# Designs tried in a protein design chat: VH-VL binders against NFX1-type zinc finger-containing protein 1 homolog (znfx-1). Part 17

Target 1, 210 residues: NFX1-type zinc finger-containing protein 1 homolog (znfx-1), of Caenorhabditis elegans (e9p860r1531to1740)
Amino acid sequence: RQQHRMNLTISDKIVKLSFYDNVTDAENVGLYPDVQGMATNLFFWSHTSMEESPDEVSWLNKHEISMTVALVKHLLKQNYTTNDIVVLATYSAQKNLMYREYANVFGSTPDSNVIPVETVDSFQGKERKIVIVSLVRSHRGGRENTGIGFLAVANRICVALTRAQHGMYIIGNGAYIMNNSELWNKIVNNLRRSNLIEYNLPLKCVAHGN
Key: E = the ipSAE of ESMFold2; O = the ipSAE of OpenDDE; V2 = 0.75 times the mean of E and O plus 0.25 times the DockQ between their complexes.

## First folded at step 9 (VH-VL; framework fv_mogamulizumab)

Design y4 (from u4 with heavy chain S103D; at its last look DockQ between E and O 0.34; V2 from the best seeds 0.00; counts 0 for: pae E 5.5 > 2)
Fold by OpenDDE, look of step 9:
Structure y4 (fold): chain C 210 residues (1-210), chain A 119 residues (1-119), chain B 112 residues (1-112)
Amino acid sequence: as target 1 above (210 residues)
Amino acid sequence: EVQLVESGGDLVQPGRSLRLSCAASGFTFSDYDMHWVRQAPGKGLEWVATISYSGKRTYYPDSVKGRFTISRDNAKNSLYLQMNSLRVEDTALYYCARDEGYDYGFDYWGQGTLVTVSS
Amino acid sequence: DVLMTQSPLSLPVTPGEPASISCRSSQSLLHSNGYTYLEWYLQKPGQSPQLLIYKVSYRFSGVPDRFSGSGSGTDFTLKISRVEAEDVGVYYCMQGTHYPYTFGQGTKVEIK
């Protein structure tokens, strides 16, 4: 079985470890270019800011939205276009708020010139050069809360983390989710061993090469 | 260092009102649920009120429901307990306590403030 | 309301000897999220309560390993393998599964 979508780092550090241990990489994925302006083509940008629930059903994380906006701005400065980037939100409330914020920040209508923001489920079967995944859940809050919701569903996690071609950047609370899911525990620990998870996003200056 | 400092305790007559405060420092106040727990002189502990980290949810026992109101100002790192229609049985040392929520219990407590209701 | 019943209410202990406190709830403390929110607190003389055990059996930070919690459903136990002078005080169990949260009556541990 061969995969023809994801760069070698995503395949090696996430997919083969957690989803498909017998998958091999097609030749085309080995020819993918590096993501301009980024130190790596896979990175977990971690934080510890708490999420909010407007209706006790869905969740949003405003801090992650700010992080996502910053990353998108950076990528746009590297001459990536709206057709190259997609933001995947794990919750509808996050997607909706992010959608509005993008329009506000970039001054464009969502249907015309704004970076696409979709839920993980709506992006099933699709792919994009650069994928930003917003995990949202960062704290359990009160004792009434149960689990980590969307993040506990293996199939959805697989979809969320297998849509990227050239680069994938996960925004979330790595320390939190790794202790609340066996699957995320494996993923985060593996990324830690490879220095692909930090609270600071490593960028690369195109002009200087570092 | 995590610190919780209660204030506002006083001697009041039955039927009067009193407002307690709890000043928090040494941690991100807005990330934690907060509680009030009281202890009558020489007696055990009694849960009085809970407020979620965002302030959106509050909980009370029947013994104080309708009379007490818990609130918080996250910008001021402050927890409050508005006590109305005070009764003699409300006499107690009132503690504020921090709660992480899902994992831990009440992991930090203040020193308490004394409320005395007497005719 | 969930009734929490501790036994004994008074526990004189010789230093170095073990101690055991029982806590029973009137209904199961298993939360729908799969965890049991049974906690143990110690209030030393003249001090505020302090957390010892959370979720039945987990020791809070700084709590000596001579303290251990166990149990399930409606029956819980706090054990001290060897009591020290600093362990004197009143121990409370608390259930945080159901509102209203409720405490046991307290168990006063004293040195003989």
Scores: ipSAE 0.036, ipTM 0.611, lowest interface PAE 3.8, mean pLDDT 91
Fold by ESMFold2, look of step 9:
Structure y4 (fold): chain C 210 residues (1-210), chain A 119 residues (1-119), chain B 112 residues (1-112)
Amino acid sequence: as target 1 above (210 residues)
Amino acid sequence: EVQLVESGGDLVQPGRSLRLSCAASGFTFSDYDMHWVRQAPGKGLEWVATISYSGKRTYYPDSVKGRFTISRDNAKNSLYLQMNSLRVEDTALYYCARDEGYDYGFDYWGQGTLVTVSS
Amino acid sequence: DVLMTQSPLSLPVTPGEPASISCRSSQSLLHSNGYTYLEWYLQKPGQSPQLLIYKVSYRFSGVPDRFSGSGSGTDFTLKISRVEAEDVGVYYCMQGTHYPYTFGQGTKVEIK
């Protein structure tokens, strides 16, 4: 089986080790450029900030929105356009809150004039050069708290982590999701072994103070 | 040091009410789901209530549902069990227990408070 | 309700020898998140229960290496590789996958 979408780092560290036994890469993916302004093309930007839920059915994480906005601002300064980047949220409440924060920061509407924010389900079958994934769920959950719910389902995890062409940046509570999903435990451990998960996002310096 | 201290156990007659308290210290109480577990004299353990870390969700077995109410006050680091319409079979040592949350074990237990329901 | 059945219910042991306790559930304890919430607790004489093993096989902090858990689905085992005098008490398995949470009947381990 041959994949034609993903940068070799994403394919090697996520797809081949976590989801598929015998996948190979098409030649076109080996030609993808490095993401400008980033030290790596794949990274899990971890945190421990708690989620919120107004109704115990909808979930959002305001800290992850701040992290996402900061990363989007950085990428736009690297001359990426709003058509190069997508933000995937695992819950509709997070998507909706992020659109509001984009309007406050970037002065935009929810239509195609803003960086698309989509749910993982609504972005299935689509792709983008740079994908930022906001996992949302972060707490010491109870057994009936649905855990990581959506993110425990293997095919939905696969969709979320296979949308990026050039680079993928995951924002989430690594400790929470690894302890609430055996599949995420495998993914996080693989990223940790490759030095692709940390609380600080490694950037490439473009200016050192002239 | 994580510490859970139950209180409010007493001798009461069937049909009466009693309220148990559990004072928590040594950890961020509002991060953790909490439970009540009871043990009748000479018997095994029985789970009797769970409350989520936020207090918004509660769960009970059929043996106590409708009679017992678990609640929490995160500002006071306190867990409660309101027990109404008490029966002789509710006689037990009542423990509060913390759910670790990531691993879901009951990782810390109090020493228990004894409830005796006798006619 | 998930019925948890322990065997044996009474287990006299000689210090230094191995011990094994079985726990069976009436339905699978596999959670939708891929973990199995099967736990083992020890209640020493006159004390509150204490957690030994969670998620089938992980030792809780401070639990000696001589304790190990194994199993899957509906069939689980706690092993003590070399029993010590301090290991006496009642051992309970518990499932935390399905409400209501349920305990096994207990296995009384005693020196004899």
Scores: ipSAE 0.101, ipTM 0.668, lowest interface PAE 5.5, mean pLDDT 83
ESMFold2 (binder alone), look of step 9: mean pLDDT 94; pTM 0.955

## First folded at step 10 (VH-VL; framework fv_mogamulizumab)

Design z1 (from y3 with light chain S32Y; at its last look DockQ between E and O 0.27; V2 from the best seeds 0.00; counts 0 for: pae O 4.3 > 2, grease 19.9 > 18.9)
Fold by ESMFold2, look of step 10:
Structure z1 (fold): chain C 210 residues (1-210), chain A 119 residues (1-119), chain B 112 residues (1-112)
Amino acid sequence: as target 1 above (210 residues)
Amino acid sequence: EVQLVESGGDLVQPGRSLRLSCAASGFTFSDYDMHWVRQAPGKGLEWVATISYSGKRTYYPDSVKGRFTISRDNAKNSLYLQMNSLRVEDTALYYCARDEGYSYGFDYWGQGTLVTVSS
Amino acid sequence: DVLMTQSPLSLPVTPGEPASISCRSSQSLLHYNGYRYLEWYLQKPGQSPQLLIYKVSYRFSGVPDRFSGSGSGTDFTLKISRVEAEDVGVYYCMQGTHYPYTFGQGTKVEIK
């Protein structure tokens, strides 16, 4: 199989190492530009901030919203537009909370300037130049299987991690997901070997970006 | 330094009630699932109860279900076990234990508190 | 309920020699997240239990590398490559994949 969507770093570090052994890259993918203002085209921006769940069915993570907004602001200053970026959330409560927080962060921004936020399922078959994935789930629970099921399901993880063309930035609790999913353990270890996961997001500043 | 200190063990008659406490310190208590595990004199270990970090989910084996209630007060860093309708078979040393969520093991245990049920 | 069966139940050892303890589960311990929640605990005389091994083969922090865990299917093994006097006590396997969580009967390791 030849893929025509993903930047070589994403294909090499996520798809070829974690999901598919036999994928090759089309020539056009090698011509993609680096994501402006970022030190890498693939990164897991890790944290340890706890999730919230009023009813143990809906999950959200307010800290991941703050992290997402900060990254979106940075990318917009690099002259990316709302057509270039999507935020994928693994839970609809996170998507809904993100939209409610937009006024607090962007002021009275018209809907046409709002970065799209979708669930992983609703974005299947779609793509964007830059994808930000909010994993949401973060706690030091026992081996109870409430809620982690989505994050442990291989085909849904594959969909979430294969939507980006130029760059992908994953926001989540790396320690939690790797210890609660063997597949995520494999993914996180591959990223760690390549220095693509840390608590600090590496940026690349230019004259008009900080 | 993580510490778990159980208290409330006593000698009681069958059919009576007893409430055990576990005082936690040295860690963020509200981040961790907690367990009670018991050991009858001269016997092995038996899991008795689990409570999630938020207190919203609890689990018990059939041997105690309906008689024992695990609870927590995250503001007081305290874990509790309410034991009703006690039986002679409930005689044991009762440990509280922390579930280290990333390792998924019972990584810290208290010293235990002895409950003796005798007529 | 998942029955955990340990063998042997008593294991006299000589310091410096290897030791091996078996644990068998009555059903698979594979969680749908890909892990198996099989743990080993040591209870030294007069002490509370302590975690040695989790998820079949991961050594808990501070546990010496002479301890190792392995297993496949329903058969699991704890090995001590060179037994030391401080290793005496009762070893328990435990499964944490299925409620109720269940322990094996224990293996008493003593200096002979």
Scores: ipSAE 0.346, ipTM 0.734, lowest interface PAE 3.4, mean pLDDT 85
Fold by OpenDDE, look of step 10:
Structure z1 (fold): chain C 210 residues (1-210), chain A 119 residues (1-119), chain B 112 residues (1-112)
Amino acid sequence: as target 1 above (210 residues)
Amino acid sequence: EVQLVESGGDLVQPGRSLRLSCAASGFTFSDYDMHWVRQAPGKGLEWVATISYSGKRTYYPDSVKGRFTISRDNAKNSLYLQMNSLRVEDTALYYCARDEGYSYGFDYWGQGTLVTVSS
Amino acid sequence: DVLMTQSPLSLPVTPGEPASISCRSSQSLLHYNGYRYLEWYLQKPGQSPQLLIYKVSYRFSGVPDRFSGSGSGTDFTLKISRVEAEDVGVYYCMQGTHYPYTFGQGTKVEIK
């Protein structure tokens, strides 16, 4: 059993650990180039900003949108195109707000020649060179507020984290999520051990090599 | 670095009042529930009070309900415990503890402040 | 009130050997949100309590992997796979599901 999609870092740090322990890497994934402008091909960009629910059904996180936009702009400066990058939102409200508030980056419709934003479910079976995952859920307070909703579903988590080829960047509250799911606890702790999760995104200047 | 520093502990007679304080630093105080937990000399731990991050909700055990009041000033990063009608059995080291809003455990504790109630 | 009963209350251990502490609750600790708020704390001699385990089985940050929590129903267990000298102290289980929050009696772990 071989996987032909994900770079070796994603495969090693996330997939083999949490989803498919019997999978090996095909030759082609070992030939993937490094993501330009990024220090790593896998990173969890963490934050502690709270999410909002406009209808108590879906959720959005405005801070994550800002982070996402910043990352997208950075990648575009590295000459990646709209065909190279996709943003996966775990909730429809997050996707919709991205389109509404940042039309210059994501466009007003999916048909625009801009960076596509899709829900995790709608991107099942698909893949892209660079995937940015916006996790959205980020609570605080008492024990009554425990819950991560969509993020607790193992199959959906698997889909969300297995769509990327050359690079994957997860935006979310790692501290919160890891304490509300055994699966996320395993993933986040493993990323911590590898220094692949932080509140600051490690960038790489192509011009200077640092 | 997360720090919690209790103060206000003293020797008082039964029936008297005392106010404890806990100074928080190294984190966004207003994001976390806070607790008081006490430990009588040579005894185990006893939960004393809880206050939500916003200060809107407070909880007490029957042993202190009606006598103790937990409060907080988020602008001052401070937690308080007003103790009235003190009893000898209230003698204890009083800890303030942070409830990590993501882990939902008392993840950081102060060093405690000693309250002694004696005739 | 939920009664938390620990056993044993005293646990002499030899370094390198495993240790196990039991905690039993008088009623279910299942919160309506689906989690069981059972925590383990260690109070080392002369120190404040420190969190080891939360939600039955989650290790707090920095806690060595030789510590593990487990449990179902009303029976919970803290295990130390290989006891070290630094593990000496009093261990408390606490339920945080129901008010009032309640602690076990404590288990004093000492080196033989």
Scores: ipSAE 0.027, ipTM 0.623, lowest interface PAE 4.3, mean pLDDT 91
ESMFold2 (binder alone), look of step 10: mean pLDDT 93; pTM 0.955

Design z2 (from y3 with heavy chain S54Y, light chain Y99T; at its last look DockQ between E and O 0.11; V2 from the best seeds 0.00; counts 0 for: pae O 6.6 > 2, placed apart)
Fold by ESMFold2, look of step 10:
Structure z2 (fold): chain C 210 residues (1-210), chain A 119 residues (1-119), chain B 112 residues (1-112)
Amino acid sequence: as target 1 above (210 residues)
Amino acid sequence: EVQLVESGGDLVQPGRSLRLSCAASGFTFSDYDMHWVRQAPGKGLEWVATISYYGKRTYYPDSVKGRFTISRDNAKNSLYLQMNSLRVEDTALYYCARDEGYSYGFDYWGQGTLVTVSS
Amino acid sequence: DVLMTQSPLSLPVTPGEPASISCRSSQSLLHSNGYRYLEWYLQKPGQSPQLLIYKVSYRFSGVPDRFSGSGSGTDFTLKISRVEAEDVGVYYCMQGTHTPYTFGQGTKVEIK
């Protein structure tokens, strides 16, 4: 079968090795440009910062919001627009926090310039040139079905990781996610073998004339 | 160095109550789920209670449900087990144990505190 | 409740020789996240239990490589490739997939 959405790196490192055998790439995806300002088109930007969940049914990660904002601001300086980028949050509380505090996070902007922040479920069937995925979950306890939740469901992982056309940047606690999902263990190990996961996000940037 | 130290075990009559404590040090206590596990003299291990790292979820086997209450005070790095309506079959060495979410094993155990329930 | 059945319950061993302990669960230990939470603990005489193996086959930090775990379905095995004198004690399997968490009866390993 043939996929028409994802650049070759995402297809090769995520889809073909973790989800689907015998996937081929359509000719048009081989023509996608590299993501401006980034050293790679696929990367897992890892951290160890703890989640917040005072009620243990809704989940937030404020550090991942800061990482997301930094990456979005970098991409906007590379001439990407708010129509080119989406932020996918794996928990609606993360999405809601970003919208509730939008001005504090991104600065005051007209409604037409708002960066979309969606849940994975609400973005199913959609795509964007650049997708930033915030995994949210980062802790050291819980083996009950509520431990990793959404992130353990194979269909939802597949949806989250197949929305990007040109580039995908995953923000999460790599050690946590790989140890709490066998599927994520496979994904993270493949990314590690390809040097596509680290605490520092590799960038390409031009000097500004000030 | 991770340390867990239980206290509060005693000799009590059936129907009485006890409160066990576990003092934690050498790690960020509030990051971890915690458990109580007991061992009757000459017998095997029995899981008794679990509390989540924020303290909002608790779990018990039927043998103690409704009689025992696990709790934690993250500001004091302390885990507790309130044991009410004690029975002779509750006689055991009671361990506190840490649950590591990356391995999910009970990776560190205390030395235990002995509870004896007899007339 | 998941019943965990160990065999044998007593295992006399000769130092330097291999040993094997079996553990069977009354139902699948597959968690929705794809892992199986089957653990092995050793309780040496007069000591608290210590974790040896987690998730069926992963050795805990500091555990010698002579210990290995395996299993599929409902059958799980702990192997010691060459028993040492320090390996004596009671070995427990435990399932942590389903509440209530349950232990096997224990296998007492002792020098012949």
Scores: ipSAE 0.449, ipTM 0.777, lowest interface PAE 2.4, mean pLDDT 85
Fold by OpenDDE, look of step 10:
Structure z2 (fold): chain C 210 residues (1-210), chain A 119 residues (1-119), chain B 112 residues (1-112)
Amino acid sequence: as target 1 above (210 residues)
Amino acid sequence: EVQLVESGGDLVQPGRSLRLSCAASGFTFSDYDMHWVRQAPGKGLEWVATISYYGKRTYYPDSVKGRFTISRDNAKNSLYLQMNSLRVEDTALYYCARDEGYSYGFDYWGQGTLVTVSS
Amino acid sequence: DVLMTQSPLSLPVTPGEPASISCRSSQSLLHSNGYRYLEWYLQKPGQSPQLLIYKVSYRFSGVPDRFSGSGSGTDFTLKISRVEAEDVGVYYCMQGTHTPYTFGQGTKVEIK
């Protein structure tokens, strides 16, 4: 089996470890350019802000939205187009809030000069140069189970983490999810060993080349 | 359809041990906190134990702490309550209940299994 | 432990009339995440408890709109706008903010 989609970092650090251990990389993925303005082509931008569940069986994380907006704006400054970037939200409420609160940044149509936000399920079978994944779920305190929900479904997580070509950036509570999922424990720990997860997003200064 | 089925209830003498089971089906068991709640005959509800969805954390009231142990096997979709050093006041119908994530409450309950402790 | 005090403990009602049950906590139920984990459960005769309200005021799925929860601080209320025969049973409030989780004494609602 050979994969033709994901850059080598994603393939090595996430896919081969957790989803497809017998997959090899096609030649084309080795030729992918580095993501401009980013120190790495794969990064887990972690936080500890709690999510919200108001009245419906869905979840949102306002802090993650802010992080996502900041990252999107940064990427746009690097001359990426709205066709180059997609945000994957693990929950519909997160997507809807992005549309509602940041309509100038996020939208349903790439041709409207906004970044598309899609649920993981709706993006199955699709791919994009740069994918930002908003995990949403974080610790709540009190009752210990926040319900990882979507994050507990291995197949859906596989879809979410295998859509990116040139770069993937995961926004979520790494510390929380790694301690509440075997799958995420493996993923996060592997990223930690490679210094690909932090509370601060490492950016690359174009002016200085570092 | 979500189902919770308790079993293991029996008549035992004080000081004895008993293990209750709860079989879950119709949902992703590992995604939910699970609880035991008991109800003495003709009395109200009393929380007995909680276990986190991944089984890493457990909680007990003082009334059962040190005597009861809640556990789960997510691979078997099963919840357990090991009850040691049983007392007469432990006599109750024991329910297992599912906690729907972010404080949606105990949204599904089993029918309960009766534990009777009598000399 | 957080003491949950319900009132009244017995509530005879006439079908079609409104009903109100009070639940008072001995301390604040405000969790650090901003929510108050106050739930209402109904145990119909011969049945297991069933969830009615969670987080003070949210109706669980399938719960009729005649049920409503409200409250702030340490005072909470469950209201039934028009009691129906099927609403007979024992109502419990429960706080899930602090361990140990604690229930109210229960309010027995029955038809006059």
Scores: ipSAE 0.043, ipTM 0.555, lowest interface PAE 6.6, mean pLDDT 91
ESMFold2 (binder alone), look of step 10: mean pLDDT 93; pTM 0.952

